VH-VL binders against q978t4. Designs and how they scored, part 14

Target 1, 133 residues: q978t4
Amino acid sequence: MFDGSDLKNLFSLDGFLKTIQFEPEYIREGEISIIVPLRNNLLRIGEIMNGGAVMAISDAIGGLSAMTYPGIVNQVTVSFNTEFMRPIAKGPVRFISRVDRIGKSIAYVEVLVYDGENLLSSKSTGVYFLYRS
Key: E = the ipSAE of ESMFold2; O = the ipSAE of OpenDDE; V2 = 0.75 times the mean of E and O plus 0.25 times the DockQ between their complexes.

## First folded at step 4 (VH-VL)

Design c8 (framework fv_lerdelimumab; at its last look DockQ between E and O 0.04; V2 from the best seeds 0.00; counts 0 for: pae E 10.7 > 2, grease 18.92 > 18.9, placed apart)
Fold by ESMFold2-Fast, scan of step 4:
Structure c8 (fold): chain C 133 residues (1-133), chain A 120 residues (1-120), chain B 109 residues (1-109)
Amino acid sequence: as target 1 above (133 residues)
Amino acid sequence: EVQLVESGGGVVQPGRSLRLSCAASGFTFSSYGMHWVRQAPGKGLEWVAVISYDGSYKYYADSVKGRFTISRDNSKNTLYLQMDSLRAEDTAVYYCAKDYYSGWDYFDYWGQGTLVTVSS
Amino acid sequence: SSELTQDPAVSVALGQTVRITCQGDSLRSYYASWYQQKPGQAPVLVIYGKNNRPSGIPDRFSGSSSGNTASLTITGAQAEDEADYYCNSRDSSGYHLGVFGGGTKLTVL
C-alpha cells in the first residue's frame, strides 16, 4: 500500500527533502531502497557527498520504512546515529532502510548507504516513535 | 549458466509492428532489472529501454518513446519489446541485457541478439 | 546532452600496454562501465565502476576515472584482446544507462 508515489509526495512536503531527486528501487513492508543521483546541491567541498545530506536522507527513509507497516500513520525520530566509513565521490547513491524491530510505539531501524561502486559508505541506526490509527 | 535468448526478429516494412522476446535462464529473473540495447549494422551500441524487476518502472530512449513498449512476464522468465510504427532507422541487432541488480547498475550479461530489418 | 566521446581506433603491439579513453560531463558524477565486442558476438562486460572486474576477466584489464574522463587499460595486450570497446554511463537524468561512447576499435599488431 505504501508505494513510490507516497514516498515522493512525502519528500515533496519537506523543505530540505524536496530538493532531493530520487527513484524508489523497491518498497516492501519494513524495507525501502532508493537511488539518488549525486548532484551538485548534495556535495560539500572536495566533490564528496555532504554528510548532513546522507544523514537527512537516511533519517527520512528510516522513519518512512516504519510507515510501510499497516496501522502506522506517522512517526518521529527519537534518536539517530550515523557512522561514516567512506567518502562518496560518485553516484548514484543507494540508500537501503530496514526495520530491525517494530514495536507498539517504537521502531528500531538501520540504514545502509552505498556509493556508485556499490561500496558500503555509511551506516545509520535510528529509533522512531510511532503513531497508530 | 546465465542465458538470454532473443527471438522475434525479421524483415518488416516501415510503419508495421514487431514483437521481440527474450527467454532468460540461470538466474532468478524476477529479482533483476532488464534492458534492451540495439546496434545498427556497422555502428555502435544504443540503449533502448529498461524495466524494473516487478515491471513497475519503465523508461525509454527518446528515439523510441511512444513507439516501443517494454514488458515482462516473470512467471515465464521472459522479457518483451513491442515495436510499433517501425522506421528504417530502427534496423539493428536487438540485444536483451541483464542488469546487475535494479536497472540502474550495468549490463552484466547479454543475449546473442536478434536482427530486425526495416525495409521496403 | 551527456555525450561520451571515444577515439574510433587505436593500435597496440603484442605484449605492450594500451589505454582507451572515454570523455563526457556525466563522468564527473558517474562511473563508466566497459564492454568488449568481437565481430559477430554480443558485448561482454570487462570493467564496471571505477576499477572492478567481473569473474573470468583477466587481470590485465583495469579501469581508472578522473574528472570527465574514464579509461580502460590493457597491460600486456594479447591477440584475443582485438575487439571494439565501448564505454557506458548515465544519461542526463542520472538514472538510466542510456549513453554509450562511439566505440574504439583495438588492433593488436
Scores: ipSAE 0.032, ipTM 0.702, lowest interface PAE 6.6, mean pLDDT 90
Fold by OpenDDE, look of step 5:
Structure c8 (fold): chain C 133 residues (1-133), chain A 120 residues (1-120), chain B 109 residues (1-109)
Amino acid sequence: as target 1 above (133 residues)
Amino acid sequence: EVQLVESGGGVVQPGRSLRLSCAASGFTFSSYGMHWVRQAPGKGLEWVAVISYDGSYKYYADSVKGRFTISRDNSKNTLYLQMDSLRAEDTAVYYCAKDYYSGWDYFDYWGQGTLVTVSS
Amino acid sequence: SSELTQDPAVSVALGQTVRITCQGDSLRSYYASWYQQKPGQAPVLVIYGKNNRPSGIPDRFSGSSSGNTASLTITGAQAEDEADYYCNSRDSSGYHLGVFGGGTKLTVL
């Protein structure tokens, strides 16, 4: 069972996410919240957070939130959709993932992203295939 | 109305320990992060420590790291600061401050502070 | 750790406009919050985020940011605005660490 204690390590094992620095806010069964400082490696032209970075981080914690349930040993993204409501110019950026529904082989997850003013900046819906022990 | 009341301040010798308390009321204490901020006499504000709403995470300024411990009892609506190995430079008014959110943001409410004096 | 710098003292004539500026690398990435402290009193949050005022704070207080700076502006200074003003932000090197500016003493003439 993933309890969040290895969250940073898991990011470090990812070829893309290893450059992402963050701190956990809380981790519960079916729910993960992290705080991401807005640094230069996350910025696109105009000093706005890269949308792809938002999606990548959202997808990562989305999948991991599904792995907080007992018996889930891995997951893979089936689909991931993100809506951007406003650009992120300042941090910290808060990512909150919540499992809305979990079945035998599929999990449905919502990820909300807030900017430095704690304004909702993006909303994602992810579907993950689950591997069980 | 939100109210924060610090207590436990006093005069202590260097190397001694002191425990501060902050009694909170007027809001759902367990939903918000809490901070300690101090101010030496005639000086500016210095951030000391933060604790998340559920106490899961704690962070400290380098100046107090390893000596101070922040904690909370949500059942008693109380924030604590255990200060060990006190130094003269720790002399200050210590404020407890409510985080606007879970423990990572600005301070929307402050107590009136409690004075800690460390002297030989 | 990152640092925030402020002018130690500024003055403003009654009814005039004054801007207190905070400078630091962390301000490129994070918003500042501003706190007013009167003698013998606890600090009071007056501005946070892009330009947000808590309930009870007069609308003559406003906030702005540019580059590595954040500013608190008082448009139409009143006598009661005489106080110390501190900026605050996150530490650029510490994820959850806070840092205050040195404070600015505002005198209303």
Scores: ipSAE 0.462, ipTM 0.836, lowest interface PAE 1.1, mean pLDDT 93
Fold by ESMFold2, look of step 5:
Structure c8 (fold): chain C 133 residues (1-133), chain A 120 residues (1-120), chain B 109 residues (1-109)
Amino acid sequence: as target 1 above (133 residues)
Amino acid sequence: EVQLVESGGGVVQPGRSLRLSCAASGFTFSSYGMHWVRQAPGKGLEWVAVISYDGSYKYYADSVKGRFTISRDNSKNTLYLQMDSLRAEDTAVYYCAKDYYSGWDYFDYWGQGTLVTVSS
Amino acid sequence: SSELTQDPAVSVALGQTVRITCQGDSLRSYYASWYQQKPGQAPVLVIYGKNNRPSGIPDRFSGSSSGNTASLTITGAQAEDEADYYCNSRDSSGYHLGVFGGGTKLTVL
């Protein structure tokens, strides 16, 4: 099964995501949770987490949560939407992705983001096209 | 060759302070998280604290929270543990440990430890 | 509790196979790493992830996990394998690597 070392490897090979330090909290079929330290490179002016960073990390984890299912070898984002509900000023930041529905070719995913005080700070929904072996 | 060398251990009275150092060599120190792990005489390993590669994240075991401070100086390749309000139960060998990556993976290299004895 | 539980002692005959177990709630979500400690020495990483061996660790060492349990297996135990073995994992919330088992003393007969 897809595990935390697979997740680390995929981030490390990505031209953009390789700059994101994180730790897997847990991985199971249809669900990924990671912890992201809130480092200076993730902050915008005003010392809150950059909204683009929230979206990029949420999208990555959302798509990869579909790969926790057997037979799925790749995925691409079809649609992704984020609601920013609270500024994130304190870390570590927790990203939790859950597959709401997975079909033959399409996965629907929700990503929730919690700040260092465990306050829900962002919600995302994503739709991913699936490549199967 | 990765090398971690702890220093600053010794015998101190309860309530006093002590600062431990860990000199790192053989790897890019500023790229990795670092930990302190201790072992009381005749007992098992107990994790103490972690610091991320740039010092932006620190976390402590409940048993030392508020009394110990982990820090690092990346220009000197050195990890520190400031130990205040020492108690008899803090008596242990203190190991410096390198995280494989950012501070949440596993301990791939360890120092040889420095002994701290807190006694009346 | 998010503690990891190990048997305090296990024996194995020279050349035989032994399994050292580690149990805890955090292992449902996180893999264990395993450390060997010989008397008077620092711990050494022997297994991480599902079943990965660092360079220099003999292939007689392997790991496995199922449910809330992680296991370290030594196949063809040798005299130099006599040591204390610790499992380690993240705490249940995942914020740190603060959960060690109590250690298992392996005696090679």
Scores: ipSAE 0.007, ipTM 0.564, lowest interface PAE 10.7, mean pLDDT 88
ESMFold2 (binder alone), look of step 5: mean pLDDT 92; pTM 0.942

Design f1 (framework fv_lerdelimumab)
Fold by ESMFold2-Fast, scan of step 4:
Structure f1 (fold): chain C 133 residues (1-133), chain A 122 residues (1-122), chain B 109 residues (1-109)
Amino acid sequence: as target 1 above (133 residues)
Amino acid sequence: EVQLVESGGGVVQPGRSLRLSCAASGFTFSSYGMHWVRQAPGKGLEWVAVISYDGSYKYYADSVKGRFTISRDNSKNTLYLQMDSLRAEDTAVYYCAKDLYYGSGSYYFDYWGQGTLVTVSS
Amino acid sequence: SSELTQDPAVSVALGQTVRITCQGDSLRSYYASWYQQKPGQAPVLVIYGKNNRPSGIPDRFSGSSSGNTASLTITGAQAEDEADYYCNSRDSSGYHLGVFGGGTKLTVL
């Protein structure tokens, strides 16, 4: 069963994601929620969260939420789009990824990001190619 | 200031129906999932039902499935619980509760109403 | 009965530290939230998502999680902390429902 230790291990194996400190809030089939402290290494000029960091974390948990399904051994991003609605100036930042549809070879995913005041700050939609055992 | 105000409770005979309402103010009601949670006299909390922010998704505890219906009217900022085929074990204070986060259900209940008592008695 | 187990009662001396514990397999996958309920009143969220406090909750309240166990700690208990405390999490099986622990009555001596 895919759990919080698996998620932390997978982040630790990635060159960029290993720099991200986070805690899983919950993991279930088709959905992952994590909480990310808003530390200085994630800020851009203007003391707000780096948009590239928002995208990278959203992309990562989007793909990993597809791997919560049995038999999915890997995934790669086919397309990804992010809408930035609000700047994130306060943490912790919550990322929630949900698989909208899991197909044989493709997963459709959305990721919602909330700031420290629980305001919806960005939304991503992603399409992932799936590898099966 | 966030406020949730329940109404519609009262005394009702077994097998009858009752509808509860929860009037919401102080937040964008249409952006949050809503829940009903109950508490029998002298007992603990029991989750009853959830409805998504747009009303497209609903789910129920097994104890009420098939008898209770959750609904909402976003134009009136009001949550409802239609309770059919009431039983003595449904006697409880019913609270409406707000999800903490926009859009998806967190099952963290950041605000609660004061509750409305439903007594099912013959 | 419930998938989350709490001791029914605990006591603490005024100004001392108390830990209220919640245990269940779902806590391996989901963080608990904690609710304070005083007689005749609605529950109040005091901790969510491992160790986050809502605005207005005193910093003497903290949360922790390890394995299948979640804990609420009150450091320097005050008389007004006397209440019932409930943990809540999601079911780890089937659909993820809200599941409450049985509640712990805290008495401040």
Scores: ipSAE 0.006, ipTM 0.569, lowest interface PAE 11.3, mean pLDDT 86

Design f10 (framework fv_lerdelimumab)
Fold by ESMFold2-Fast, scan of step 4:
Structure f10 (fold): chain C 133 residues (1-133), chain A 122 residues (1-122), chain B 109 residues (1-109)
Amino acid sequence: as target 1 above (133 residues)
Amino acid sequence: EVQLVESGGGVVQPGRSLRLSCAASGFTFSSYGMHWVRQAPGKGLEWVAVISYDGSYKYYADSVKGRFTISRDNSKNTLYLQMDSLRAEDTAVYYCAKDMSSWYEGYYFDYWGQGTLVTVSS
Amino acid sequence: SSELTQDPAVSVALGQTVRITCQGDSLRSYYASWYQQKPGQAPVLVIYGKNNRPSGIPDRFSGSSSGNTASLTITGAQAEDEADYYCNSRDSSGYHLGVFGGGTKLTVL
């Protein structure tokens, strides 16, 4: 079973993601929610969150939400698209990943990002290839 | 040895303000979130507020939201609670607590201060 | 829901086993922690993360969790175990929002 300790450990092993401090809000089958403080290392000029950081974090939890299902031992991103609807100027930032469909070899995932005022700021859709035990 | 020492409690009239402090020692204060928890005389524990290790996020119980402000000064190893618009129902012993929570191990505080009494009376 | 429910009081005979229960929807996702509080003292952590004991906590204290329920069990209750016991977990609406049970007063007869 994939849990919060697994999520923290996997972020710590990644070159970029290890720089991201976060806390899991909840983890359930097909859905992960995390809270990310909006720190200076995540900001671009203009004092808003870096779009690349939004994409990297969304991609990571998108794939990892597929691993909450029994028997999924790994995943890799096939395609990933992000819509930026509004700037994120206030934290903390909530990232919610939901698996829309889990197939034999492919997962379809959406990731919603809310700013510190609970306004929907970004939506991503991802397709992930799945490895099974 | 981990120590948390609260101060700033006292008797105050309704509508007034009071600022509580919690002095931390024996651990790397800047690496941990901190909580305020209160207990009215003869009643149970009530969670009040949390602040992240760097102060970038803060959350409050509905009963105090908009009136209380949690803050910290990592250079002084000190946690604060600014209490505005105090009400009789805010009368309680206020504890600061060190956060060790994770999703895997759940929500828990490994060390608590001795508490400081706040009495709101008229 | 954000509520954690505990019975307000329970009694146990010296040397017998007692189980204190905490119920709430948040416990489906997060382990409860348990605190012992004696009159005039600050709370002391006795159990966290399913069944972990901090150093110095006697092995007669154990925890368990299933569904929306967490339990603190004291096997072979001693006189010094007489205290109030509180469960703690996160609020269902947010990871950082804490919630305590109402507390259970344990009397050792």
Scores: ipSAE 0.005, ipTM 0.538, lowest interface PAE 12.2, mean pLDDT 86

Design f2 (framework fv_lerdelimumab)
Fold by ESMFold2-Fast, scan of step 4:
Structure f2 (fold): chain C 133 residues (1-133), chain A 121 residues (1-121), chain B 109 residues (1-109)
Amino acid sequence: as target 1 above (133 residues)
Amino acid sequence: EVQLVESGGGVVQPGRSLRLSCAASGFTFSSYGMHWVRQAPGKGLEWVAVISYDGSYKYYADSVKGRFTISRDNSKNTLYLQMDSLRAEDTAVYYCAKDRYYDSSGYFDYWGQGTLVTVSS
Amino acid sequence: SSELTQDPAVSVALGQTVRITCQGDSLRSYYASWYQQKPGQAPVLVIYGKNNRPSGIPDRFSGSSSGNTASLTITGAQAEDEADYYCNSRDSSGYHLGVFGGGTKLTVL
């Protein structure tokens, strides 16, 4: 099963994602939750979280949540949309990815992002192509 | 001001059933995950079960899986634990606990005072 | 193993610093949270997500994490800090949310 050490190892080996410090909260079939400290490298002008960072992290865990299902060995993003509802000025930031539907070749995923005050700040929907063993 | 008040504990014989309730106030109950955690007399804490904000997700400790059922009624701000096939080792103070986040993160930021369940003949 | 190990007891002199440790494989992947429990009372969350304090928790409480070890530090211990302290984290699968350590009884001398 895909666990928290696998998730940390994947991020550490990726050129972009390795810059992101995080801790997994839980990983289960179809669902991943991580906590991300709001460090300076993730901030933009106005001391709020970079929207690109929100999207990149959401996209990454969105695809990885599909890999929590047995037999799925890889995935690639087909489409991804993010709605920004509130600025994120306080951390830590929580990202929850849930698979809404797992099909033979595609997964539909949503990712919810909460700020340090537990306020819903962003929602993403993603479609991922799945590779099976 | 967050308050969680457990009720329904008492003395029950092995093999019987008991239902615990937890009345919540001071926060938007329907927005948070909820947990049951127990503590046997003189022993440490043991997590029992979780339910998501909308009741769609539930998970149980292996020791109670198949015997206990967690549920909630968001219209009444109440959490429940239905305990079937009770065993002596289920004797404990049962706490309801609020998850810090919308779903089940496992950070128990508020706890009730607990209700004692004693399983003995 | 997903078991979290704590020393059963530790003592500290009034005003001194004490560190309570929690060790387990899951701590390589998940932060520990810490709970204070006084006799006859419900547990109180004092640290979550490595080093975050809930509102109302004194700043003398702090958390740290490295490898398979998480620590709770109380700087300038007060008499009212005398209590049992439990660490909590997830098991290695991430499914079990409440893997508690055995607890550490802190005595303030």
Scores: ipSAE 0.007, ipTM 0.546, lowest interface PAE 12.9, mean pLDDT 85

Design f3 (framework fv_lerdelimumab)
Fold by ESMFold2-Fast, scan of step 4:
Structure f3 (fold): chain C 133 residues (1-133), chain A 124 residues (1-124), chain B 109 residues (1-109)
Amino acid sequence: as target 1 above (133 residues)
Amino acid sequence: EVQLVESGGGVVQPGRSLRLSCAASGFTFSSYGMHWVRQAPGKGLEWVAVISYDGSYKYYADSVKGRFTISRDNSKNTLYLQMDSLRAEDTAVYYCAKVGYDSSGYYLGSFDYWGQGTLVTVSS
Amino acid sequence: SSELTQDPAVSVALGQTVRITCQGDSLRSYYASWYQQKPGQAPVLVIYGKNNRPSGIPDRFSGSSSGNTASLTITGAQAEDEADYYCNSRDSSGYHLGVFGGGTKLTVL
């Protein structure tokens, strides 16, 4: 039920995320992959991808991956932690979000971020509160 | 079409100051981080300093930290290097360098364009 | 001292293959870029990322990376390839393109 049009629409309605261009690579139950071009507006210090952008995009698709399950109509972030393992200096940047566990009211999610050479560059873990129909 | 033109080099005595300029054209200067790289006569390349696209972040090589100040004026498409307390070991050709992007706007992690360089000689 | 080590000089015969090597711990995590510099001229980018050539760079130039080592290979060296070659990569923070190798002077015999 949740598709690439839903992702595009939700990003476009968000005051912060609307500046981010991306294309869905695939959307499956419990997993979302998107490709983000590494454009000038995403570079923090002019040399590497903005860490805040990495976190914001990871947080967004982390929560949205929980909404790929039937009956989940919304979600809010309870906690989020990011490990930056290497800077991202080459795009496009791939973000892969997967739900590790879906509970009645809580989802546990991991997000992996790969640079343009497919090197693992960051890993996030998130906990999301779920709203059901 | 992309051009970087350095100026302001010359002969100065130790302990004095000098300000270098780099005039940029052919690209949207305010969107790119900029660097200074130097090369002493007969020696290799040595990185000097970086400034972010908006000027909010700056970083320096240990050899110049506290003496040099990088700055930019995006309204004039100009990069600057203020060099204070100059020493003989600062004698070098100073290059202005732009971070690289491909035609699609992807960051290259390298310097795609360099200026011609301006010679700074610190001598008594 | 530099975090990236290059041999100071190397020679190759016309038409033969030469490999210029750059070593440093940062290369385990980040790719090196390669610059060609001819006397009296500014450096020119010849390889970026791992093995990407800017427009206008001949296909005889290639790059490779393994462990703590990056290499620039020139297959079928030409007279005009005689120059100094520098590797460049990130400092220990991973943020700044602040480390150059010492340079390798290539002589084409």
Scores: ipSAE 0.007, ipTM 0.555, lowest interface PAE 12.2, mean pLDDT 86

Design f4 (framework fv_lerdelimumab)
Fold by ESMFold2-Fast, scan of step 4:
Structure f4 (fold): chain C 133 residues (1-133), chain A 122 residues (1-122), chain B 109 residues (1-109)
Amino acid sequence: as target 1 above (133 residues)
Amino acid sequence: EVQLVESGGGVVQPGRSLRLSCAASGFTFSSYGMHWVRQAPGKGLEWVAVISYDGSYKYYADSVKGRFTISRDNSKNTLYLQMDSLRAEDTAVYYCAKDFYDFWSGYYPDYWGQGTLVTVSS
Amino acid sequence: SSELTQDPAVSVALGQTVRITCQGDSLRSYYASWYQQKPGQAPVLVIYGKNNRPSGIPDRFSGSSSGNTASLTITGAQAEDEADYYCNSRDSSGYHLGVFGGGTKLTVL
C-alpha cells in the first residue's frame, strides 16, 4: 500500500523534488495531501512562492496520487496546466491532489493549492500515462 | 455532544496481546480521523497512533510500530487498537480521541475518552 | 531530535498572569494545540489554531507563537486552573503525526 514513507522516498530520488521539505497530511486511494513549509528557497522576488515550485510540486503529487491505486507501478505526465489565482505569501502551503478518473493507461488529476490562510491560490489539471505491474 | 468510551483494558503478561475498543457517539464518526494516546503512570502524554476517516491512512509512534495495529469499523462507530508483543513499558492509560483539522495546527485530538488502563506485569 | 520542550513546573499567584512555553522546530511552521489535564481526568483542549478556544473555555486562556516557541497565557489565574498543561504539534520528522511536550505542572497559590 502506498503510504507516507513511499512518498518521502520517491521525492528523495528526484533531483529537484529532494530539495522540497514537506509533511504528508494524508494519503488515500486516489488522493494525496501534503503540507509544504514556505521556506526561503521556494520564494521569488516580492516574498511570494515561486510559480515554478508550485507547478513542480503539483505535477509530482498529481502523478503520485495515481500510484495510490493497486497495480500502478509508475506514471509519466502527458499534459499539465496550472492556473494561478492568488499569490502565496503565507505558509504553510497545502497541496491536494485528487484523481478525477482512473483508466487502464490514463489518469485525469486535479491539484488544488491553499495558502497559509486556507485560501485557494492555484489549480492544476494533469493527464498521466500509467504503467502497471 | 461528543462521547468516547474505551474498553478492553486489563492486566496482561509480557509478550501477549490485548485489543482495545472505543465506542463513539454524538458526531458523524465516518467523517473524522481518530487517535490513540497513552499516559504511563505519573508520566506525560504520548501519541500512539492515528487513523484517517476511511481507514486508508494509518501512522504509528516508533515505539509501537510493528506491534500495534489501529483499525476502525465505521458501520459500528468503533475504533480499535490491537496490541501485540506487549512490554512492561506499554503499561499506561490508553485514551481514544477524535481527530480535528485546523489549517494552522494541522491534525490534533479535540475530544478525549476517559481512558482504559493497560497493565503489563512482569 | 524532533521534540517539544516544556518546563516541568511553574507557579502563579491567584489573579496574576502566567505564561507556559513550548519550544520545538515544528513550531516555526505550525501553531501548537494546548491541553489541560486535571488529576484523574482526561485531557481537555483549551487552545487550537492561531488563538482559538473551544466552546466552554474561559477567555482568560490565550495562545501565541513566535519563532520556534509557542505560549499559553492565563490572565487572572483562578484556583481551578491548577493542572498539567501539554502542548502538541506536528513532528518535524514528517511521518509522526503529532508530538506532545513533556507537560508543565501549574500550581496556583
Scores: ipSAE 0.000, ipTM 0.524, lowest interface PAE 15.2, mean pLDDT 85

Design f5 (framework fv_lerdelimumab)
Fold by ESMFold2-Fast, scan of step 4:
Structure f5 (fold): chain C 133 residues (1-133), chain A 121 residues (1-121), chain B 109 residues (1-109)
Amino acid sequence: as target 1 above (133 residues)
Amino acid sequence: EVQLVESGGGVVQPGRSLRLSCAASGFTFSSYGMHWVRQAPGKGLEWVAVISYDGSYKYYADSVKGRFTISRDNSKNTLYLQMDSLRAEDTAVYYCAKEGLWFGELYFDYWGQGTLVTVSS
Amino acid sequence: SSELTQDPAVSVALGQTVRITCQGDSLRSYYASWYQQKPGQAPVLVIYGKNNRPSGIPDRFSGSSSGNTASLTITGAQAEDEADYYCNSRDSSGYHLGVFGGGTKLTVL
């Protein structure tokens, strides 16, 4: 059900996420990977990626990875935490979201972010409330 | 050049403990998940355990769950496998393996040469 | 039990094409990686993702997937290709590389 067109449409509905250019790399049950070019609108002072942008993109695909499961029609973030390990100065930036556990009403998700040299630069963990059909 | 060097293998009696080490070099150790994979004499590859890049997540094969503990020291670029309550069926060459990443696909891009663990009297 | 199955042995004549297969439900969602192991040596990655080769791996090695099956093809097999070949994929959770096939012994005649 959930494909790359759905992902692009959902990003287009958000005031911030619509400013982000990206390509889906793959979408599977419980896992989404996207590639984000590191464009000027995502940079902070110092020519590195904005931490808020990293968090917003990670949160978005974190929740959406739960929607790759059959019967899950929506989700809302309950809690989200990001650890910044390295600055991201080189793109494209890869975001990989994985569902660690899918329960009846809650999903536990991690999101890993890799810079243009494939170095792990950020890790997020999220808890999402699930709506089912 | 990526290098993984295992050590700590040897002959050990059933019921005893042994700790394996894997010294890593040539890559940013703290950025990758690490695995232990074993191979009994004349048999195929059997996955044993994984540890995440930061050590916060660990997972084990059912055959070793509760007896083996994977750990890492990112400051020393070293991976460990603590093996407790060893059994004859744990006799194998133990390989340290590094995760590779390509467009969201995970695989084992580098392997150590292995260290032999023999569980016998 | 293994979640991935391989035939234990296959033979190919020198210079001919051989296909080694790996079957399992996880392969419907995830690509297999393939490893070559020669006697007394550590495994060596030959294919990752669907059909990517590490540097140093000859272009006669290729990968493919369809449904629940992943395949490693060696086009124009050489004597040095004689080895055991293992497939690997993600376990039932989709996160861990915890599932190996039983291995296929390739004999080059």
Scores: ipSAE 0.006, ipTM 0.544, lowest interface PAE 12.5, mean pLDDT 86

